# Designs tried in a protein design chat: VH-VL binders against Flagellar basal-body rod protein FlgF (flgF). Part 18

Target 1, 245 residues: Flagellar basal-body rod protein FlgF (flgF), of Caulobacter vibrioides (q06171)
Amino acid sequence: MDNALYVGLSRQMTLRRELDIVANNIANANTTGFKVEDLMVRTEQAKPAKTLDGSSPVKFVMDTGVARNFTQGPMTKTGGDYDLAINGMGFFKVQANGGERYTRDGRFTTNPEGILVTQAGAPVLDDGGGQITIDPRLGPVTVGKDGIVSQGAIRVGRIGLVRPDDLSTFAKDGDNLYRNTTNTAPQPVTDAQIHQGMLEASNVQPVIEITKLIEIQRAYESVAKMMDNTAELSRSAVERLGKIN

## First folded at step 4 (VH-VL)

Design M21 (from M05 with light chain D28S V29I S30R; framework fv_miptenalimab)
Fold by ESMFold2-Fast, scan of step 4:
Structure M21 (fold): chain C 245 residues (1-245), chain A 121 residues (1-121), chain B 107 residues (1-107)
Amino acid sequence: as target 1 above (245 residues)
Amino acid sequence: QVTLVESGGGVVQPGRSLRLSCAFSGFSLSTSGVGVGWIRQAPGKGLEWVAHIFWDDDKRYNPALKSRFTISRDNSKNTLYLQMNSLRAEDTAVYFCAHRQDYGDFYFDLWGQGTTVTVSS
Amino acid sequence: DIQMTQSPSFLSASVGDRVSITCKASQSIRNYVAWYQQKPGKAPKLLIYAASTLQSGVPDRFSGSGSGTDFTLTISSLQPEDFATYYCQQHYSYPWTFGQGTKLEIK
C-alpha cells in the first residue's frame, strides 16, 4: 500500500485534534481564569525568544496530551468583595469533591455557613489547608496583596497560593480546576500577589484562534486534495496497465 | 511499500550490552513529522513502550528504562538503533520497532516482525 | 502514569457472534485511545485510533466507541480470523501505556 495515504489520514486526525482544541479555546474565550491550549510542545523547555515592552515572557507547559499556556490573562476590575485575581504565578487551593484542586478562577462567594467557596461550592483553602469563614456581622471583607483576609481589625484567614515545581504536572480536571498528577505537593509561593475586586480573564485571543480555524480548514483541504490526487494517479496507472493487454 | 526489519537480538548474559537495529524502507526518518520507536513484549505478557525518536532527533524514553537504554538513528542508512546496557532477566522480550505518523501522534500504525532478546546466565 | 484496564481478560465466543471488549482509563483521555489485534507469533496490527477511527484496510465489522474514561471495541459478526489478543492503548499522554490485553478464544 502507498505510504502517502497513511500520511494523509494521520494528518487529518492531527487536524481534527487541533480543531477540537481550538474550538474549546473559543468556547472558553470569556471563561474567567481559562488558559489557552494547543497541541503538545515537543521541547522540554518552554522559554520564549523575546519579551515585548518588558512584559513577562509567554510560557507553554505540557498537560496530558496538550500544551497549556499559563501566561497571565488581562485583569478586569469588578469591585466585588469576593472577586480575586492573582498577579504572578500561583494558584488558589480548593477542596473539591475529588480532593484538593487548584485554580486561577477567583470568582468566589460565601455559602449559608459563611464559608468562602467557588461558584461550584468548593471551599477555598487557607495557607494551612483549612476553610475561610466570613462573618457578615463583622462588616465588609478586605483582602491584602499577601492574601490576608480581614473584616475590620479581625484577621479571618490567609488565602493559600501554591505552585508546582513543574507546571506541566497540573492537568485540567473540569470546573476550571487543575489536578496535581504527581505525589509531590505544590509549594507555597510568596512572589505572587492577590488583588481584591478584580478577575483574571481568559488568555484566549479570539482573533488568533479564529485564524487557526481558517488555517486548519486550508490544511484539511490541502490534505484532501493530496489524497484525491494520489487516488486518481493510482486509478489511472491501473487503467493504463489493464489496457495494454 | 513500507517495511520495518529488526535485527540484533540473541542470547546475552546479565550485565552485558546489546544493540538492536531496525532497517526501514518506504519512508525517510528525516521527513518532518515522522517518528519511530521500540515496543517490547515479555513472553506471555503485554506490550510495553520503550523509546521513540523523532525526525529532528528528539528522543523520549520509558522512565523505567531511560538510564540503561539509548535510542539513535542513521538517516543515511534509514536505520534505527536501540543500545541496551546493563541487561537484566526482566529485559527478556520480543522487541518490535514501530512507526508513528506525526510527532504529536502516539499510536503505531506499522510494526516490524520483532527480534527476540533473551537475558540468561 | 495513565493506567489502562481491560475487561474481560479472556472471552469465549463463536463465529457469527457480536463481541465487545472494554477498556477503562484511570483519568480522562478524551478520545485518544487506539486498539490493536495480535495473533500468536505476529506483531500487533492497528485496528482503531482516536477511539472510533478505523485504520485503512481494517474490516468494517470492527468499530470503536467511547470518550473520557470508558471505551469499547466491538466486532459485529465474529470471523475465524478474529480469534486473537486485543490491546487498548492511550495515545493522549506520555508515557504511552497499554491495557493488559483481552484474549478472544473460540468456544
Scores: ipSAE 0.000, ipTM 0.386, lowest interface PAE 19.0, mean pLDDT 80

Design M23 (from M05 with heavy chain Q101E F106W, light chain D28S; framework fv_miptenalimab)
Fold by ESMFold2-Fast, scan of step 4:
Structure M23 (fold): chain C 245 residues (1-245), chain A 121 residues (1-121), chain B 107 residues (1-107)
Amino acid sequence: as target 1 above (245 residues)
Amino acid sequence: QVTLVESGGGVVQPGRSLRLSCAFSGFSLSTSGVGVGWIRQAPGKGLEWVAHIFWDDDKRYNPALKSRFTISRDNSKNTLYLQMNSLRAEDTAVYFCAHREDYGDWYFDLWGQGTTVTVSS
Amino acid sequence: DIQMTQSPSFLSASVGDRVSITCKASQSVSNYVAWYQQKPGKAPKLLIYAASTLQSGVPDRFSGSGSGTDFTLTISSLQPEDFATYYCQQHYSYPWTFGQGTKLEIK
């Protein structure tokens, strides 16, 4: 009976973690560049998914017990000069949290010094690892599909895209950022394009996540009922023993 | 098979309005990445992009024409429209309807045969 | 706006000739240039995109080259059906712009 209670507690902890992951997915269904997550025990292994351009397969990745699906989300036209989307498998490089970090979130802007930054103020890095500085006096910015940033005839830099050999080596590091967990640097990619005036939406499917949420809640209630039943039987046994004298 | 067929052209006096139509088949403008637009060509001259409409109802105009021309669509009829106001002699051209499917790569792979607009007094 | 300038505006050639048409962009468009063929009374037909990628169904005598600001369309062995007007277009950035055209005429 204690064994059944232990099993129930373990299952409740797993369901609570699943609930947290699903709730986080739902909360981020409208977050630019967000990638849907699932608990390891419920994920399918090694099924490839095609990128938007079909040239590079994307697989589910495992990171500290959580699988993350890097399948490309739909792209939305915004018309913003600093809104950038990646068509294909690649990541922007930013200087954040004491080092180089990676992101699919292309909601950029400029700071007072003219440096291209994320919404959190982290500088976006060029293909050489330096910052990109925009001079507002030189007119509007054009970002080409190859990542070249220009103002009229003046080339101000090139946004470089990178990809790790193994997507599972990228760990979440807040602010929609990924940290490289290995000592092997991500490599430049040439099979992805940058589109100015577009943003990549989340790849969350809200209907699927809401269905999972309901199922998890029902499972949690079922486990709680089982545990209550087991506890009642244990209490009854103790009560009978106590009444012998 | 994909087809685009323009109509609505004709002879019109300066200062008046005209609406062009482009009936298309073989694709849906509600499909993500699809866009259709208008490109014109004056007699003996080159090509000039006029306006474009995307799957998400985003509209883009040639800056020289934005104040006088309006692009719209009717997805239920698979039809694209170009409303042209305050027509001038320099608007005399063949107007082509053209298609592309991509999120940001806008060369034109499929064209209609064009409809002729003549603005004369 | 990015200005596209073609040269020559007129070109006379004979069947079997190798001909080249050039297109210059006012600023770098990387490799994002398309080429169109237009015959009298007809709509333009896409030949090449991304400077050098041949559109499906286009004969292999057509080829494109170039990067940055300078682009070339080459017809390796001119055929009778190739006498037409050719246009370049940059598909790098909005607004999309075309060259003024090159009319290829029989000698």
Scores: ipSAE 0.006, ipTM 0.504, lowest interface PAE 10.1, mean pLDDT 83

Design M24 (framework fv_miptenalimab)
Fold by ESMFold2-Fast, scan of step 4:
Structure M24 (fold): chain C 245 residues (1-245), chain A 122 residues (1-122), chain B 107 residues (1-107)
Amino acid sequence: as target 1 above (245 residues)
Amino acid sequence: QVTLVESGGGVVQPGRSLRLSCAFSGFSLSTSGVGVGWIRQAPGKGLEWVAHIFWDDDKRYNPALKSRFTISRDNSKNTLYLQMNSLRAEDTAVYFCAHRPDYGDFWYFDLWGQGTTVTVSS
Amino acid sequence: DIQMTQSPSFLSASVGDRVSITCKASQGVSNYVAWYQQKPGKAPKLLIYAASTLQSGVPDRFSGSGSGTDFTLTISSLQPEDFATYYCQQHYSYPWTFGQGTKLEIK
């Protein structure tokens, strides 16, 4: 067995996985709340330093096979009453099929019953785990920086923001949602603010992703050439063994 | 080598219950990111996802089936179960057990058992 | 629920032909799409995942492309063993949904 060919095939598989991740990042460069992903580099990842006055949330975490960067994306002003962005590290809670889920995607709306829901129809949960019901007869909705939802002088509820102690315990679960993989509930967040009329854009940097795409393509071609050269040399060696000059 | 072998199918009358089993080897459901699920196929029709269980015991169901079906596992026996209650003629299908690999955020089925046939008729 | 619509439902082709099967999602599913091949009386076999990544052991005549809502499975030079039913699947959002299938038959 030629060990160089085995190493080349293994490297091609890794490059293909990296290519898929980069392509997915580029495809989601305009997806609200999307967090850029990289191939897992666990052995080279530096542990974030803790402050003397406390600990900061981890911004770059390892998911199985994929490292996800939870660094906040830029905020875009939309003016929509139900468009919400989180400034700081926290997640909205939603009641999805299969249970409570978490998201940074604040593109909300109301259903016919007046319940605040995601685009997929999942109810957005308040700080007590209940639904938030908007009464269209009471006029426009105002969401404060502390998450309090009001219609005029009437408090409708407070949007619940949570954060896990370890961001790596949140796994992707479709619809731009995260699932808690542990039996430890995420904790309420008090150090984040909600901005009404704004959406958090993806934290994908297209120039960086395109550069990675080019580098991966070059690496893939380099490995392919190495494998072709190894096959050529093997073919040449067979010819030299079979022909006496 | 990963293998999945379904069993427990048969002919059953409407309204009754049946439990399917899937014996697996070559992986552990304790491995982070790994899951197993049930997918069914009615005669002459396409594929329909039934239920899935993850390494952390998180269970997901097709909403149309959630009230009647329960997925469970026994890690000591490397076996997956599907408890089917209040069976209807529409549940007649081949039931496949399939493995979800640990590949980050991608939840596809890379290896499938050969299936077990469930026929619900009087 | 996300609806996956495959086209065509039926396709007749000859050995050596280039064939394409399309799959359209009712909403954006990024690249969370897989393709399966199923022969009569057999379990499905994974061909492609993450829209374009070829499963280990699958011949390189199979390729997948697309992102968002429109996806294509291409077989560059059809072989006798490729006559089967093909299914797309989205795994972006629960419930997981499959296309209705495309039956590929010899002319």
Scores: ipSAE 0.000, ipTM 0.457, lowest interface PAE 12.8, mean pLDDT 81

Design M25 (from M05 with light chain D28G V29I N31K H91D; framework fv_miptenalimab)
Fold by ESMFold2-Fast, scan of step 4:
Structure M25 (fold): chain C 245 residues (1-245), chain A 121 residues (1-121), chain B 107 residues (1-107)
Amino acid sequence: as target 1 above (245 residues)
Amino acid sequence: QVTLVESGGGVVQPGRSLRLSCAFSGFSLSTSGVGVGWIRQAPGKGLEWVAHIFWDDDKRYNPALKSRFTISRDNSKNTLYLQMNSLRAEDTAVYFCAHRQDYGDFYFDLWGQGTTVTVSS
Amino acid sequence: DIQMTQSPSFLSASVGDRVSITCKASQGISKYVAWYQQKPGKAPKLLIYAASTLQSGVPDRFSGSGSGTDFTLTISSLQPEDFATYYCQQDYSYPWTFGQGTKLEIK
């Protein structure tokens, strides 16, 4: 019953990947702007359970990937002048990790030079790709729903919001940052609004993730039991063949 | 009841070959979900996995050792082998054979006492 | 390769102490870590597998915890026979790799 055991091992590998994704989601349930991930199975391919290369007559589901759910998370009112949340599908642009990066995490602040930055110190970029400089002499900052940053009557910049044509082209690049994996630049968006004094929470639903964790554990136990029964039957058959009749 | 006993170690010169044996009892390597492997430990250092063989004769190697080491078995004699070729000073270690559960959860549950290989000129 | 790093490398403790040894994987390995105890001149002994499952015959003063990349082996009320070297091992991906070991010595 080796084929059944190989299928079981392949299924356990898939369950391990799913477990890791769910565990990461739970770990980030309280991370501002975090987007929940799910294991995605696309197509069925033939492949040995114990190797990721080579051919085998045993078939398993081996075409799996990770899908990120960019659904809007809950918004919390903080009252912070530099706390910004996006209502709709768009991303803030920041200058980080050697290039332009994207984020939904609007926990911003100013550095000593007055530049609007992320908590990690990365500059937040305007619609033209430049930095936004706040002059403390001009008083408190107001950010409009269109992203216009003003101090009194003075317009100091406009926070740029962008969106890729295909959200799946955004890859994680450190905490709360995404990198564009294509040669097509993200496009400015007009169907999203910025809310000053609010932060977008994680879209992880802890109860759902915990339920998935329990289901994965039960599926793993079921596969393990199936494999144990297969091993037991094989052991019993070997013992029977060895007996003096 | 389950036992594993390594043998075949000794002193060898660099570039030579050596074959280790592990005689086991209390289980069958033809039983689905069972595997046996070799783990080594250099003097004063930690554990390093060498090679593993599963019930279905599938073999896995530490990539650093794959070109020089070959794992095999004889189910009729309940014996595991490790053929070591082109031995180097850094292969000096105690070589353990260990029984492994290879289904459900994964772990090395029973270990032999080890056999010492010394590669010295 | 998945690298397993243990902390501390050396630990001095007294009988009756609660001690913890940590193990960090360079990549996520879910729950697939095992802990072994090795006394001088002897083979390793399995203590814990699947991060937290106690092996049959191992005293319940041993416990394991953790998931993903960070794992801990805890010994409550340390006994004289517990002074040994402890190793973690990942069972997630080939090649299987061990931590460098934590030597637990009497104070």
Scores: ipSAE 0.000, ipTM 0.380, lowest interface PAE 19.2, mean pLDDT 82

Design M26 (from M05 with heavy chain Q101S Y103W L110Y, light chain H91Y W96Y; framework fv_miptenalimab)
Fold by ESMFold2-Fast, scan of step 4:
Structure M26 (fold): chain C 245 residues (1-245), chain A 121 residues (1-121), chain B 107 residues (1-107)
Amino acid sequence: as target 1 above (245 residues)
Amino acid sequence: QVTLVESGGGVVQPGRSLRLSCAFSGFSLSTSGVGVGWIRQAPGKGLEWVAHIFWDDDKRYNPALKSRFTISRDNSKNTLYLQMNSLRAEDTAVYFCAHRSDWGDFYFDYWGQGTTVTVSS
Amino acid sequence: DIQMTQSPSFLSASVGDRVSITCKASQDVSNYVAWYQQKPGKAPKLLIYAASTLQSGVPDRFSGSGSGTDFTLTISSLQPEDFATYYCQQYYSYPYTFGQGTKLEIK
C-alpha cells in the first residue's frame, strides 16, 4: 500500500482547483467590480481510538471551497452620468433573477421608460426597495455621495447601499451579482459613499496572480513528477518479479 | 512569433535507431512553466502524444514508448531531440514538435510542420 | 488511461451550416480539454483550451462547451476553410490522450 501516491493525487486535485481560480482571476483582471477569489482549504481531523485494529491513527478530510476578497478595487474615472462607484464597503441593490440581488458593478443606464437599470436591464433599487425613474425632459442627472439622485433641483430618488453582517453569506448569482443565502436582510450602509462618473475596477493584482500561477504550476509538476517516479519504480519492480519467478 | 522546425526523419530499417531534432525560436526552455514535446501521427490515423520535457528537465513519456524513446534538449542551440531506439513498423508516422503554453497545462499552442519517419524492411 | 471518443467520426456539411462535434471522456476530466483543427498535410492548430476558452486569433464562430465527461465543439456558420479533421485532447491526467478525430467534409 503506498500512501505517498494517494496523498499526491489529493494534493494534485487541490492544486488544479487553485490553478482554475487563479486563471479565472487573471481572466477577470479588467472586469468592473470583480472580486479576487482564493481557494479556502479546510481540514477536519478525526482521531479514532482504533490504532491497534488496523485503522489509520489519524484520519482527515480535506474540504475545499472558494473565498472571495471584497477589498476595494481602484476607481476609474469615466465621466458617464450613470457610471457609479462605491467608496467603502457596500453593495447596490438590484431586482434580478426573481428577487433582490447585490452588486458592486455600477455600469448603469436607463431603459426606454426612464428606469435606472443594469446593463442586463435589471432595475436598480432605491433605499425603500422601489425603482428609480429618470425623466429625460428634466435634464442631466446628478448622484450625490449619499446616493441622492437629482435632476436640477428635483430629487428623483436615493440609491440604497447595503451590507450583510457576514460577507461570506453572499453567494455568486450570475455575472457580478450576489445572492443573500440567509434569512437576515442586509443592513443599510452609512459609512460608504457613491461617486458618479466613476467605476470600480477589479481588485485583482495581476503580478500576484501571475506569481501564484507559476508557483501552483511548479507545485503541480513536482507532485506529478513524484507520482510518475513512484509509478516507474512500481513498474520496474513488477517487471523484475516476472524474471525472478 | 513562436516557431518550431523538425528534422532528422527518413527511412530506417526495423530494429535500428533514429534521432529527431526540433529547432525552436520565440521562447526559452529555461523560462519557468515552459515545456515542449513530441506528438506523432501514423498515416491516415489520429494524434498520439510521445514525450514532453519541461524547463526544469522533468521528462514525461507515453508509457507504451518509454523503454525505446528518450527526450532531451540543448538550450545553447534552442534544440529539442527525440532519440528513438528499436524502431518498429508501427513507429512509421509524422513526428511533430509542439510548444506547451507558459500559463496553461498540457495543451499545445504552437506546432512545427512535422518530419516523416518510415520504418520499412 | 483516459479514453477520448469523438462522435461522429465523419461529418458532411455545407457552407453556412451550424455543426457540432462531441467528445466523451471515459472518466471525469473536469474542464481540461483542448480542441485542434488539422488540414491535410499540415500540423494541428489549437482552437480551444479549458473546454471553452478560445485561443487568440481563432475566429469567434468556433466555440466549446462541456465539463466532466461530455464536451462539444461548435462551428456556428461553417466557412470553406473549416473543412478539416478535428481532434479533442484531455490534459487532466497522464498519459495525455487524443480522440480518434472527426473528419468534416463538404456536402
Scores: ipSAE 0.000, ipTM 0.379, lowest interface PAE 20.3, mean pLDDT 81

Design M27 (from M05 with heavy chain S32Y V34M F54Y D58E, light chain D28S; framework fv_miptenalimab)
Fold by ESMFold2-Fast, scan of step 4:
Structure M27 (fold): chain C 245 residues (1-245), chain A 121 residues (1-121), chain B 107 residues (1-107)
Amino acid sequence: as target 1 above (245 residues)
Amino acid sequence: QVTLVESGGGVVQPGRSLRLSCAFSGFSLSTYGMGVGWIRQAPGKGLEWVAHIYWDDEKRYNPALKSRFTISRDNSKNTLYLQMNSLRAEDTAVYFCAHRQDYGDFYFDLWGQGTTVTVSS
Amino acid sequence: DIQMTQSPSFLSASVGDRVSITCKASQSVSNYVAWYQQKPGKAPKLLIYAASTLQSGVPDRFSGSGSGTDFTLTISSLQPEDFATYYCQQHYSYPWTFGQGTKLEIK
């Protein structure tokens, strides 16, 4: 394999990955609770194995991952009883995708059984890991800054807010949800507040993302041209060698 | 060039087992953040997601298939597997190997050509 | 599970026509919808993701729109190579589900 073609292929794969992330950010610029993502590129040298052909197969592997920016997005007043926003660093707990998941998207509603659920129908969990059931007969629901859910004088439950010790351990799991990639449970949060009647918007800055998109597209085109030149040179070399053979 | 090549398909009797393989070339299944899986298509029908495996070895299955199908990988061979047990006539389909890195976006950007599984007696 | 329903199931059109295919989700999927093109005997090809983001290498004549439950794939000026079956997919909520497909045939 020509070294220039290998380098071009590696860069093309990384740029395509970066393009996907930026495009997804732009697509979610108006998605409630969405957190902007950036490509994290790691380069590691694979363990060498000595071969009888005299070349050590030492290769550089480009590991790519995603770094997510959990900075607070702007808040919008909706007046909805089940629209909740978190002020500070914390996550709602939901029962989804076969386990406990976490989200900043507070667009909640009740199902026919009165259970507080996400838009996808996943139950929102209280601080004890149970479901929260709203009784329509008890009147309108009030959610306090500390997460206590009340109907009049009756306390229905408390919305559980949690935070992992390391935010990088949260991996996106569709549905604006995060899954914990470790066996260490996220800890209860005491330094965040819940605001009823508000939703947290995306923290995407469209101008920044569009600028990145343009830069990535230009870089991708440059790499594609380089690879086309390399492929043409390789094809010419193979054709000449083939005629000798 | 990144390629996905499926193999292991064929004609099998109902109740039997079959193991499908997907050989990856041009990228490593040990890559941080990656996700790969299987999608099937019955003759003349649409696409149905089967199973997915993430870089941290978390596995997801179509709930209708979870008890009969197992997804796994072998990083040393750079190969993805689908173990299919207790096969039924309705499992007759083309099985595609598909790739998408787990960045919270579960659309499939790379596909193999597919391998055909026919369950008949 | 979220059900994805495409309309129409079959569509006849001529080269140069503007064509639209719709996809309806049984519940809100925000903007998490992808579109695929599949030619007979071939693997599907990703066209669009996140409802409106064009995959690199896909011609400009393809575009996607929509949010919530209603999504549309539009081909602004049909080319001969565009006659294929098109599928939508929601990537919002597990399990991932596809539409039944729309077969686009030459008139």
Scores: ipSAE 0.000, ipTM 0.434, lowest interface PAE 15.9, mean pLDDT 81

Design M28 (from M05 with light chain D28G Y92W W96Y; framework fv_miptenalimab)
Fold by ESMFold2-Fast, scan of step 4:
Structure M28 (fold): chain C 245 residues (1-245), chain A 121 residues (1-121), chain B 107 residues (1-107)
Amino acid sequence: as target 1 above (245 residues)
Amino acid sequence: QVTLVESGGGVVQPGRSLRLSCAFSGFSLSTSGVGVGWIRQAPGKGLEWVAHIFWDDDKRYNPALKSRFTISRDNSKNTLYLQMNSLRAEDTAVYFCAHRQDYGDFYFDLWGQGTTVTVSS
Amino acid sequence: DIQMTQSPSFLSASVGDRVSITCKASQGVSNYVAWYQQKPGKAPKLLIYAASTLQSGVPDRFSGSGSGTDFTLTISSLQPEDFATYYCQQHWSYPYTFGQGTKLEIK
């Protein structure tokens, strides 16, 4: 295989992966608590001296991965009693998918039993790992900045906020949930606050993602044309050699 | 008390390089949610964001300046740097170091006094 | 890029006056607008963030309002120390952009 064509195929696959990531970001631009993703590319630092045999001085992709940006998204006021947003680096704990999972999506509600749950029905966990039960007979719920859930003078629980030592250890586990990929439990946080009646919007910047989409499309077309030129030159060379033979 | 003090400014010829420093105290850039950055102001003109760095080493640049400017830090010295390469006359400005203490936001709650960079001739 | 346009660029007023400075974003920025005050020869000072949240230590005569594309900074009763240049900034979308500034001077 021609080296230039091989490089083109590799680049085309990388662009396709980036396109999928950007498309997913755009699809989730209005998803509460969604965190924008980007392709993490590790490249070798190329030396300045160019190769005499016609090699381009290009950075080679050594490995690729997906990086998630946990930067705070904008907060919107909803006025909902069970709509909660986190100001600061922390995650809600929920019991889902066979274990403890983490989320920034604070669109909560109560089930018929009064348990505080996500939209999918997963229980929201307190700082001790238990469920939080709301009694509708006791009136409206107030959630303090420290996570204490109360109805009037009665404390019904404290929403547990946690953070892993390394954010890269949180892997996506469907429906705006993260799972801890290590054996080290996330730590309780004291430097984050909960705001009742607010939701954290996606940190996707749609204009930025749409710009990336356009750039990826253009890059993909450029690579495709480069490969077409290389293939045509190869065909011409084969035809020439065939005539000599 | 939080302080930010810029240094390293001066007069430089076009095409040359210059490195600015910002020494800060009263906070640590290793603290979750903290970030510091550079904002510049040309004489008699408005403010322009240059670059920002967060506690987790996430770096953001003004796209117009990304190829020529590099932001970095030394947490052990509580110092922020701005490496400016290929300087142009339009880079003449007062460069401010500014702090933010909130996740994901680029509003700036504390500012240094600024250091002047003049790119002449 | 999101363009932030302030109106007026220049404002003349007297001590005790109520003044308003407006800021218009070229596209929606929700409530993610900050306001700064800059006195001659000094660094900018944060007054307001998230459109209406007053920064600690800022006098209560300063207030902010607005959402989407239209934002207003109001000073309810001008004091001598308020004569300065004011800037709005959107902190919604990268790259982060400032308005051109409004110079408030004594009549």
Scores: ipSAE 0.000, ipTM 0.381, lowest interface PAE 20.6, mean pLDDT 81

